# VHH binders against F-box protein 7 (SKIP32): the designs that were tried, part 1

No score or structure here was measured in a lab: all are predicted.

Target 1, 328 residues: F-box protein 7 (SKIP32), of Arabidopsis thaliana (Mouse-ear cress) (q9xi00)
Amino acid sequence: MTSDALTIPSELESALRLRTVQYFITKRPWLDLYGVHVRPVPPFGSTSRKPHFDPALIHRCLPDELLFEVFARMMPYDLGRASCVCRKWRYTVRNPMFWRNACLKAWQTAGVIENYKILQSKYDGSWRKMWLLRSRVRTDGLYVSRNTYIRAGIAEWKITNPVHIVCYYRYIRFYPSGRFLYKNSSQKLKDVAKYMNFKASKSENLYKGTYTLSMSDDKIEAAVLYPGTRPTVLRIRLRLRGTAIGANNRMDLLSLVTSGVNDEEISSTEEDILGLVEGWEDDETHNPDIPAVSHKRGMTAFVFVPFEEVDESVLNLPPEKMDYYVTG
Structure headers, positions and changes below count from the first letter of each chain, unless a header shows other numbers; Kabat numbers aren't used for antibody chains.
F, E and O are the ipSAE of ESMFold2-Fast, ESMFold2 and OpenDDE, as the mean of both directions, binder to target and target to binder. V2 is 0.75 times the mean of E and O plus 0.25 times the DockQ between their complexes.
[cut] marks letters that were taken out.
Atom coordinates printed by the task and the answers are left out, and those that the model quotes come from them; centres of patches stay.

## First folded at step 4 (VHH)

Design A7
Fold by ESMFold2, look of step 6:
Structure A7 (fold): chain B 328 residues (1-328), chain A 123 residues (1-123)
Amino acid sequence: as target 1 above (328 residues)
Amino acid sequence: EVKLVESGGGLVQPGGSLRLSCAASGRIFSSYDMGWYRQTPGKQRDLVADITSGGDTKYGDSVKGRFTISRDNTKNTVYLQMNSLKPEDTAVYYCARGYEEFPDSGYTLYDYWGQGTQVTVSS
């Protein structure tokens, strides 16, 4: 049967929620662009009156723009702890212009007027409340679905042959523009992540599409085009959810449908693939040689992995070192 | 760390024969589908032949009856026997490994490729 992604114990969930803060402070990869070396402080880093022997605190060395990027990735608990670090961090977390800019970027397809209307009607005029509570896809990483199946040819009993499992992944990267990237591959997350961008458009098995998110039920409608001699559209339906309020770090895969597309449809709609298939039934095809198929296997839920965590993710482990399931 | 290494290419006269080999490294070779593709300059890669993990084969229309794909799971090797070669068979031949993108669909997605071996048919 189908199942959710790996269940995470509560202690690990706490560590995962702090991992973004720890990565930005400990690894400091963006600080190398400025030639700055800082020592990370613990969450309770106000252990001394002066930071003696510390070369620099992060707030002294970071440009305000990078500091805003760090805060935009924090969950409410971590923001509370960050506001206790110093006056500058407290002021930044309370700055409504920071949150306004984050919201207008995140929901840019709705436009400025509609976002202000939603702000007043649903979020009491608070941009920070809107950022934290309004459903949004994450765009700072990849959504990853890990799937397996067993090879045909195991019907005869043979005690000396090992069990063979094919493990493959569905990778999704969303953009605030309403565009997204889709890749199906047996390659591991750490090897795929570098190709999940529009500049790597010539990388193999990387497909472009468009999506929408419904605010009323958290459903995502998405479609990608598979070009070539047998053009095919893949329609993907998802439901956004999270392990905590505002996390937006899980997606259930509700439907996966492939259908044929004719040449006139490809040429008449270049950048709105979802609009091309608007109103199509699940059994609809526009090329009789390519029947419509509703796929029932390979439907494991997606787990979000931030870009700073792709190298250390448990999703890079080989199949024999992870819990696995066989798709039905 | 899957690696595919092709061999057996070369120059041959029309009507001749060649046998290409592709040695695969990595676990579970027998679990995956294998294929041969070819590419001429300025064109996309064309499917020449593929063979599933269960032994089912498929061929491009221009090579049916002349080419034969086979695999030896004990040696982790896939072969392409090319007979009755024509000048239009001149290309770089690539070995590939894949799996079914949609299980039970019969559609193979190839996501590992070799560096290629040149086949030239001329006299």
Scores: ipSAE 0.444, ipTM 0.762, lowest interface PAE 2.3, mean pLDDT 75
Fold by OpenDDE, look of step 5:
Structure A7 (fold): chain B 328 residues (1-328), chain A 123 residues (1-123)
Amino acid sequence: as target 1 above (328 residues)
Amino acid sequence: EVKLVESGGGLVQPGGSLRLSCAASGRIFSSYDMGWYRQTPGKQRDLVADITSGGDTKYGDSVKGRFTISRDNTKNTVYLQMNSLKPEDTAVYYCARGYEEFPDSGYTLYDYWGQGTQVTVSS
């Protein structure tokens, strides 16, 4: 039984070495500039050995090495935008290094080794392909769902009770670490986005949770603890989808279950609420005073809004000016 | 932005009465639930009373029979009539606007709060 020693790709060894070096060496980012040369990509079909002179002022003023460093610090979506600027940028952005970093960051919870396995087995060793085709939660913004319900009003001098529409939002911010922030609020996106961070100590009804993304089914399992005298866990099942390849800008809410948790269990697992409820049935509760409830209302799909678009998002519009369903 | 402004707090003797008012800004006051909470230093904020958009009321056990919550949608105001006040009722009282987080279960979430008004019951 010859144990096929999975030859760790040389790149993985280099990455591991880099990680170990990071512990011992003061990060001198300027040293990484040495030996980085961005070769001008000759235009397709040019048989001319003559150095292609790029007439663009930016390319005259910005050395290729610096351009590379700028791109290395860009977010993947910005790299995508940059690729549309010119041919030089398009080719530069295709450097596997940029996409490797993005992928390893996005799926860091799976570990480096697992990511390389997946890269080779499912995506033909292409980091860019993996980035585009593998489902991932976006971390550069908020997932937002708009929910409405009807409620009876007080009849003032009228025979019939007025009916009111109430609008509220669910907000989710994911982090690559497997943590997420959850908020339910009637407040607008532009206001909520300001304090949707882990440092926000004073934000009411902001909850911290843990999530996992399945490798095969684009399913997200998430759990949040509602603190208080009657601790309650909210279990969320989501399905990630996109309006375009690589967009990952929609999530369907598949299940929303609240259940009671005992105080002893909470004290032991404060950091991993999802782990705590792993394997629980939908009707399972660990607090007799808090029955498990599977919710059927307020299950509107989530729409992703990048932070850059938060202020201008149509989700900030009042219900009277916006259809219940975000088209897309 | 929704603003809630409490008024009517003050010093009262035991057995006395106060009426708190909370004026809400905005056009959709009638659609939301309103509640009164109270908090003492170092303790959690506790529900005193709430009233739904439909007029259903709920009271904390300690205030049941003594306090009455009401609302006037024409004035965008919620009231808390407090009778037979006790020293233990001394707290900062907060007005809050809420909605049902889970419409199928009836759990109300409050996400807008007033600045609070001090109520002191002392001889």
Scores: ipSAE 0.717, ipTM 0.883, lowest interface PAE 0.9, mean pLDDT 84

## First folded at step 7 (VHH; from K4 with S105Y)

Design L3
Fold by ESMFold2, look of step 8:
Structure L3 (fold): chain B 328 residues (1-328), chain A 123 residues (1-123)
Amino acid sequence: as target 1 above (328 residues)
Amino acid sequence: EVKLVESGGGLVQPGGSLRLSCAASGRIFSSYDMGWYRQTPGKQRDLVADITSGGDTKYGDSVKGRFTISRDNTKNTVYLQMNSLKPEDTAVYYCARGYEEFPDYGYTFYDYWGQGTQVTVSS
């Protein structure tokens, strides 16, 4: 029997609850698209019939580009469910040209030829499989590491109702171009997110650099100039992983190393600090007064938070209300 | 919910004194480092003084011997006593709260700032 186009199928409801969908759809998509109340339709059909909107109306609610951006952020299972919603969504999920464009943008630094080689050798010629399964840094949000430590700054005999925990965060934003932003702050995610861009010239403690992602072992190499009385570089080594295949929503900290640099080395660089330290040994410094130090504090893994989740993330809770490690 | 509110600024004659106060919100004040910075129009903020959670102090060269920073952790307040004021001390004075990412590196990140209080030294 005839399905009511104004009824929301369970598959659409599931797909629309993904945080990526909320980011690209207005706050009131159903109200904006429909100006009439909808009636439920049972699986077997309905005995009460009224003039109804074309079932395809849902597929017309978004430009193709926005709809693809929504699908590109979905995991494979949710894409399967989205393909059951309507004809337009099914065709969009199946369109290899949209997936090709997404892949070539995401891995633009490798170039077109290399990406086609990888496509054929590892992903059976399927751009969709490559997008969903090949490791990539996520660029639609922030990677966040929450760290705590106890500060020795109060004499033991003075303790009464003591709260001596310092909580601070590391924030990383990656760009497809190979550039990234690093911020170290005790401010919470919702207060920091608006400054994590290259136009935020007024944000203190925001550092710019470049990164690489190794295809063979998912290691990320990154570097920034670090503040202090003498020129110093912070070298950051990470391993990309996820809570599920293709999620890319976690990064382990492998090392954090500060090393001295010379003024002449700095004068030849701007944002490409990784290029400056190319080929350096792990213990290398170019200023003996600032030895290379491998820091061991604050090595909590990074958790990815999409931009649409920054206001509601658990990472905004105060330390006394949260576990010191938060799963996604 | 961290708020830093400065007070005690004003107009003073050369050679005079002022006492600035910075009230901080929250019960975790004692865990953090605190500092006073100043800024004249068109210039970057300069460190005036800082005080660690343990009470250790450091001063900028131009104010050493004339200014004294102190903190009262029971009142969540940081003070800057400014004596022998000079016209070049005229600036907006900001209170700041900081922490260390790497304690063995020895750099304090100040990332909470007050709105500032104007200090003007003129005859």
Scores: ipSAE 0.566, ipTM 0.793, lowest interface PAE 1.4, mean pLDDT 76
Fold by OpenDDE, look of step 8:
Structure L3 (fold): chain B 328 residues (1-328), chain A 123 residues (1-123)
Amino acid sequence: as target 1 above (328 residues)
Amino acid sequence: EVKLVESGGGLVQPGGSLRLSCAASGRIFSSYDMGWYRQTPGKQRDLVADITSGGDTKYGDSVKGRFTISRDNTKNTVYLQMNSLKPEDTAVYYCARGYEEFPDYGYTFYDYWGQGTQVTVSS
């Protein structure tokens, strides 16, 4: 009784293997972007002598010259993102020209000559290195500080006065020019960002100021003028830091001082409030009716929120949901 | 979004009285300071009166003794009782919600405003 071992035809196994292999071959067309044959975009003005065939369709459809022009118009952080797309883009982003432009724009107040000196002396002639390692305020979003305080409520008939939590925010938008916008508000980030990004002139409690970032330190000195019958200057000292190298996405509030200003002084310095208060002591005031006050409350650190992330930011959550908010 | 709606404005004779009301939207009315401001055409907005969440009140010099600010947290409403009205009190009156950023300085910031209500004092 010869047990006819049912020889499963080798063809069925091969067909089943082929079917299984077809199912497992997840067509990852994006892998073509990482091919070894991908070449960086040549520098501007260089003639590529050899026709290069890019395996990825996107590279075939987008001329290198156009890619370069697109990148030249991108913000530095977008360039960073772009560098993660594929090898070609990664190499293209490394072009010093992009970083030069970014650096010169970011530190324009120092002037071109000074920036080149610093580049050579401190950053080994690398614009990219300078961009990453040199402290700078970010201008592609808002620095936001969330502050809370407790206030006693009025309970007419209750033995215990209710306690209320008030939440307010400080918003700062920096400009490369050394100017900044300052707003304090209980309004949400998404609402304030609309005003501070497009038409700052229409928002109440929006103040203009001037700031300086120290060359040696991560310290920012800023001053804002509160207009009115009793003009007051707010002097702000900040320390810039980051959660990662080049992030510059945190600011510690070191000092807040309000001081009186003389009307005559304001008229002479309409555009440089920081210059006006330069050299002032912390207890100095130029209005005898307004004492200098160093504030110790509401000193929460600032968190940077790019304009692109404003709508999704946790800072838009109500205070009840933000009890565990950590500024980092 | 917080909305403030003023009411109670109108025409009154000198020496008369008006009571302005401001209804605020939102659940956290009691936590915030409320204020009344007034503005005449071409002039700056001036503080008339404010009331903190704790019930502390402040008045402009020109209205002290004549005006009284109060609040009802159950109704989310702030009131301005205006007595002994003068022609100089003619203005658009605005309700505002505010908070105190600098407690040591005693300065309240207002970031929500009503549309305003016209008060006219005339014989």
Scores: ipSAE 0.661, ipTM 0.866, lowest interface PAE 0.9, mean pLDDT 85

## First folded at step 8 (VHH; from L3 with I28T Y107W)

Design M3
Fold by ESMFold2, look of step 9:
Structure M3 (fold): chain B 328 residues (1-328), chain A 123 residues (1-123)
Amino acid sequence: as target 1 above (328 residues)
Amino acid sequence: EVKLVESGGGLVQPGGSLRLSCAASGRTFSSYDMGWYRQTPGKQRDLVADITSGGDTKYGDSVKGRFTISRDNTKNTVYLQMNSLKPEDTAVYYCARGYEEFPDYGWTFYDYWGQGTQVTVSS
């Protein structure tokens, strides 16, 4: 191939990102808005009358590692179409080593031996089948729950106040290690996403914790500590699901429980907050000044947004332009 | 873009009074909770007072009975009236805007902050 065939133009990289985003487009009518509001990357034009685009150039110029990352994000239907593009893509999709590495990274907390046992017992020795069928949290973006409530009170019922809508978000970032980050904020997704990492300042109101995913029922158990003079643990229970098989792009919020924690418990379990509350009942508190509360509001389902889609996500729209039914 | 601008800080003698104000941007000021925090160098910010959009107030233990928070939604402004000031009240005072993570439960979380105004109480 010529040297032009070995380069990856920026337009192709952007189009690859958009194709990855469209992987998560749902079949439900009110969720189809993702495609309408996504700003496509315009072609960067030269002064030439017609751009010379060689469709085969994409397939020969992409580094194997980037191509695998794209394939790891694809649904089964898209993987089938990718294997029809060219022989290089067909070989890459069929390479068991790529799928093995993806699986061992995704379920690293179980370890290599346990993952091999699961592979043989439930997935017929196929790493690709395990990747496609076994539930996993997404770690390449944020799960976002947009919540609203009516505020401004009716202090005196004879005076009608205008409706005031408060909008706030719950943000979750999972890591393959079993750690996660939790943030609640009224700030938009595009303003929050770059601070969702473990190096972020504590002044960002960002909470660190641990989680587990149960394969039997796709439930996630998670916990974070709200620090302060009366420290409080927040226990979060979720159910992982997807708008399509293998998407893993939705989570239902099953419960939110706050309970008091004493200072001795905090100092002994700073690294494993979920382990601290293991076995606690929903009405249990270890500080009677902070009773256990099972919260019933602010329970909107989570929608997954990959990091490359954060700036153009419909979840950044203001409340007056937003579909309040942003759930799966 | 939400912006909070504090004013009214200064030097005052013990037992004196001072009134802080905080001008907030945005047409949705009346929808959100507002609060005042203070910070002494080397320490974390402490809640001084907050006021919900419905007018319910909460105060830190050390200021209860001496400080009063109020809001004027027509001016997008929150106030802190500080009476009977003590040297321990010396700090930078920050205005904040927040919301309730658990609606109607009373726990306010703050995610917008002003630049702060200095209050000094000395003989």
Scores: ipSAE 0.593, ipTM 0.811, lowest interface PAE 1.3, mean pLDDT 75
Fold by OpenDDE, look of step 8:
Structure M3 (fold): chain B 328 residues (1-328), chain A 123 residues (1-123)
Amino acid sequence: as target 1 above (328 residues)
Amino acid sequence: EVKLVESGGGLVQPGGSLRLSCAASGRTFSSYDMGWYRQTPGKQRDLVADITSGGDTKYGDSVKGRFTISRDNTKNTVYLQMNSLKPEDTAVYYCARGYEEFPDYGWTFYDYWGQGTQVTVSS
């Protein structure tokens, strides 16, 4: 009775080994996103004739058309982030259409025709180039200026008057329409952002203004009306800059002037405060009871904080922890 | 978060007196200006009195000579002594903390408010 030793065929051992090896291989599915076979999404109205293999599950499951639609709804900065995900997304983001839409929205006050002229004349017909190089105010967050001053306190004891440090912030939210919201407060960014983003109409010390960005330079002229029995206009001159190309995440305060406005003038120009003060000299006032004052205090530069980063911003820290805060 | 809590409101007869108190939370009370405002239903909030960190005071025209604002920094409290009360002084009184943004212009902005205390002057 010859015990037929069932020679497990070598193929079964190899298959079992392969199965065991599969268990030891840490699957990194994200690596499939970096495959050489990844293709870009063709521009709208175009077709790709080359066979493509999409190794990543996300590429197989998400149709190119849908990917395109998703990207079309993304903000430019998100497109930038998306471009870092994989090659396919990177190439997709390069579609001029996305940048066109972004540019036309950002500079809508100039009109479509003017934007095309500028595109051709200054930016070689590249919307992406225009987006990166042309100065623009950001609208996806707040510009915040932290200001401090020393104030004399009440001497309770006869020897020395105590001095106190007061910290307050200026908040600006720009809109592509040429309007902006201005708020001054000692409140923290995270608290103010809630009001300026969602409930602007209910916030105290929130003012509406109009602004213009120079076409030739990075200067912003803005004006805000302080309502009341003695209406006063705040004229703001800013210089837009960035820590990196296309960032536009800093603004230097060049001038801050308060002037009196005539009641009759306000009634005629309710929506364009900047227009009202156009051509005014720095010492000009239209209310004899309200002198024009050029302010020199509180001229700290603005730092841009995206709404998404508001909660984590260092600007929420108490003054004691921000002694070395640099706005530049 | 800075909290302001008013107290001392109530019903008083014409010619009577009340003293309002506002307790502020936080360690920075002495640095900020404090103010009292009042509001009646359907009307704007009006300044009653304010006091700077330095002790300078300002009063609304209607309350000058009758009301006195003071502060105790050791207690983080601002007071409003109201004398010779009139029916027209009936309102919700609010305590506020503020700062001076435009010193050359003399503007103080208030950005923290209490919940208010009702003062009713009636016979």
Scores: ipSAE 0.777, ipTM 0.912, lowest interface PAE 0.7, mean pLDDT 85

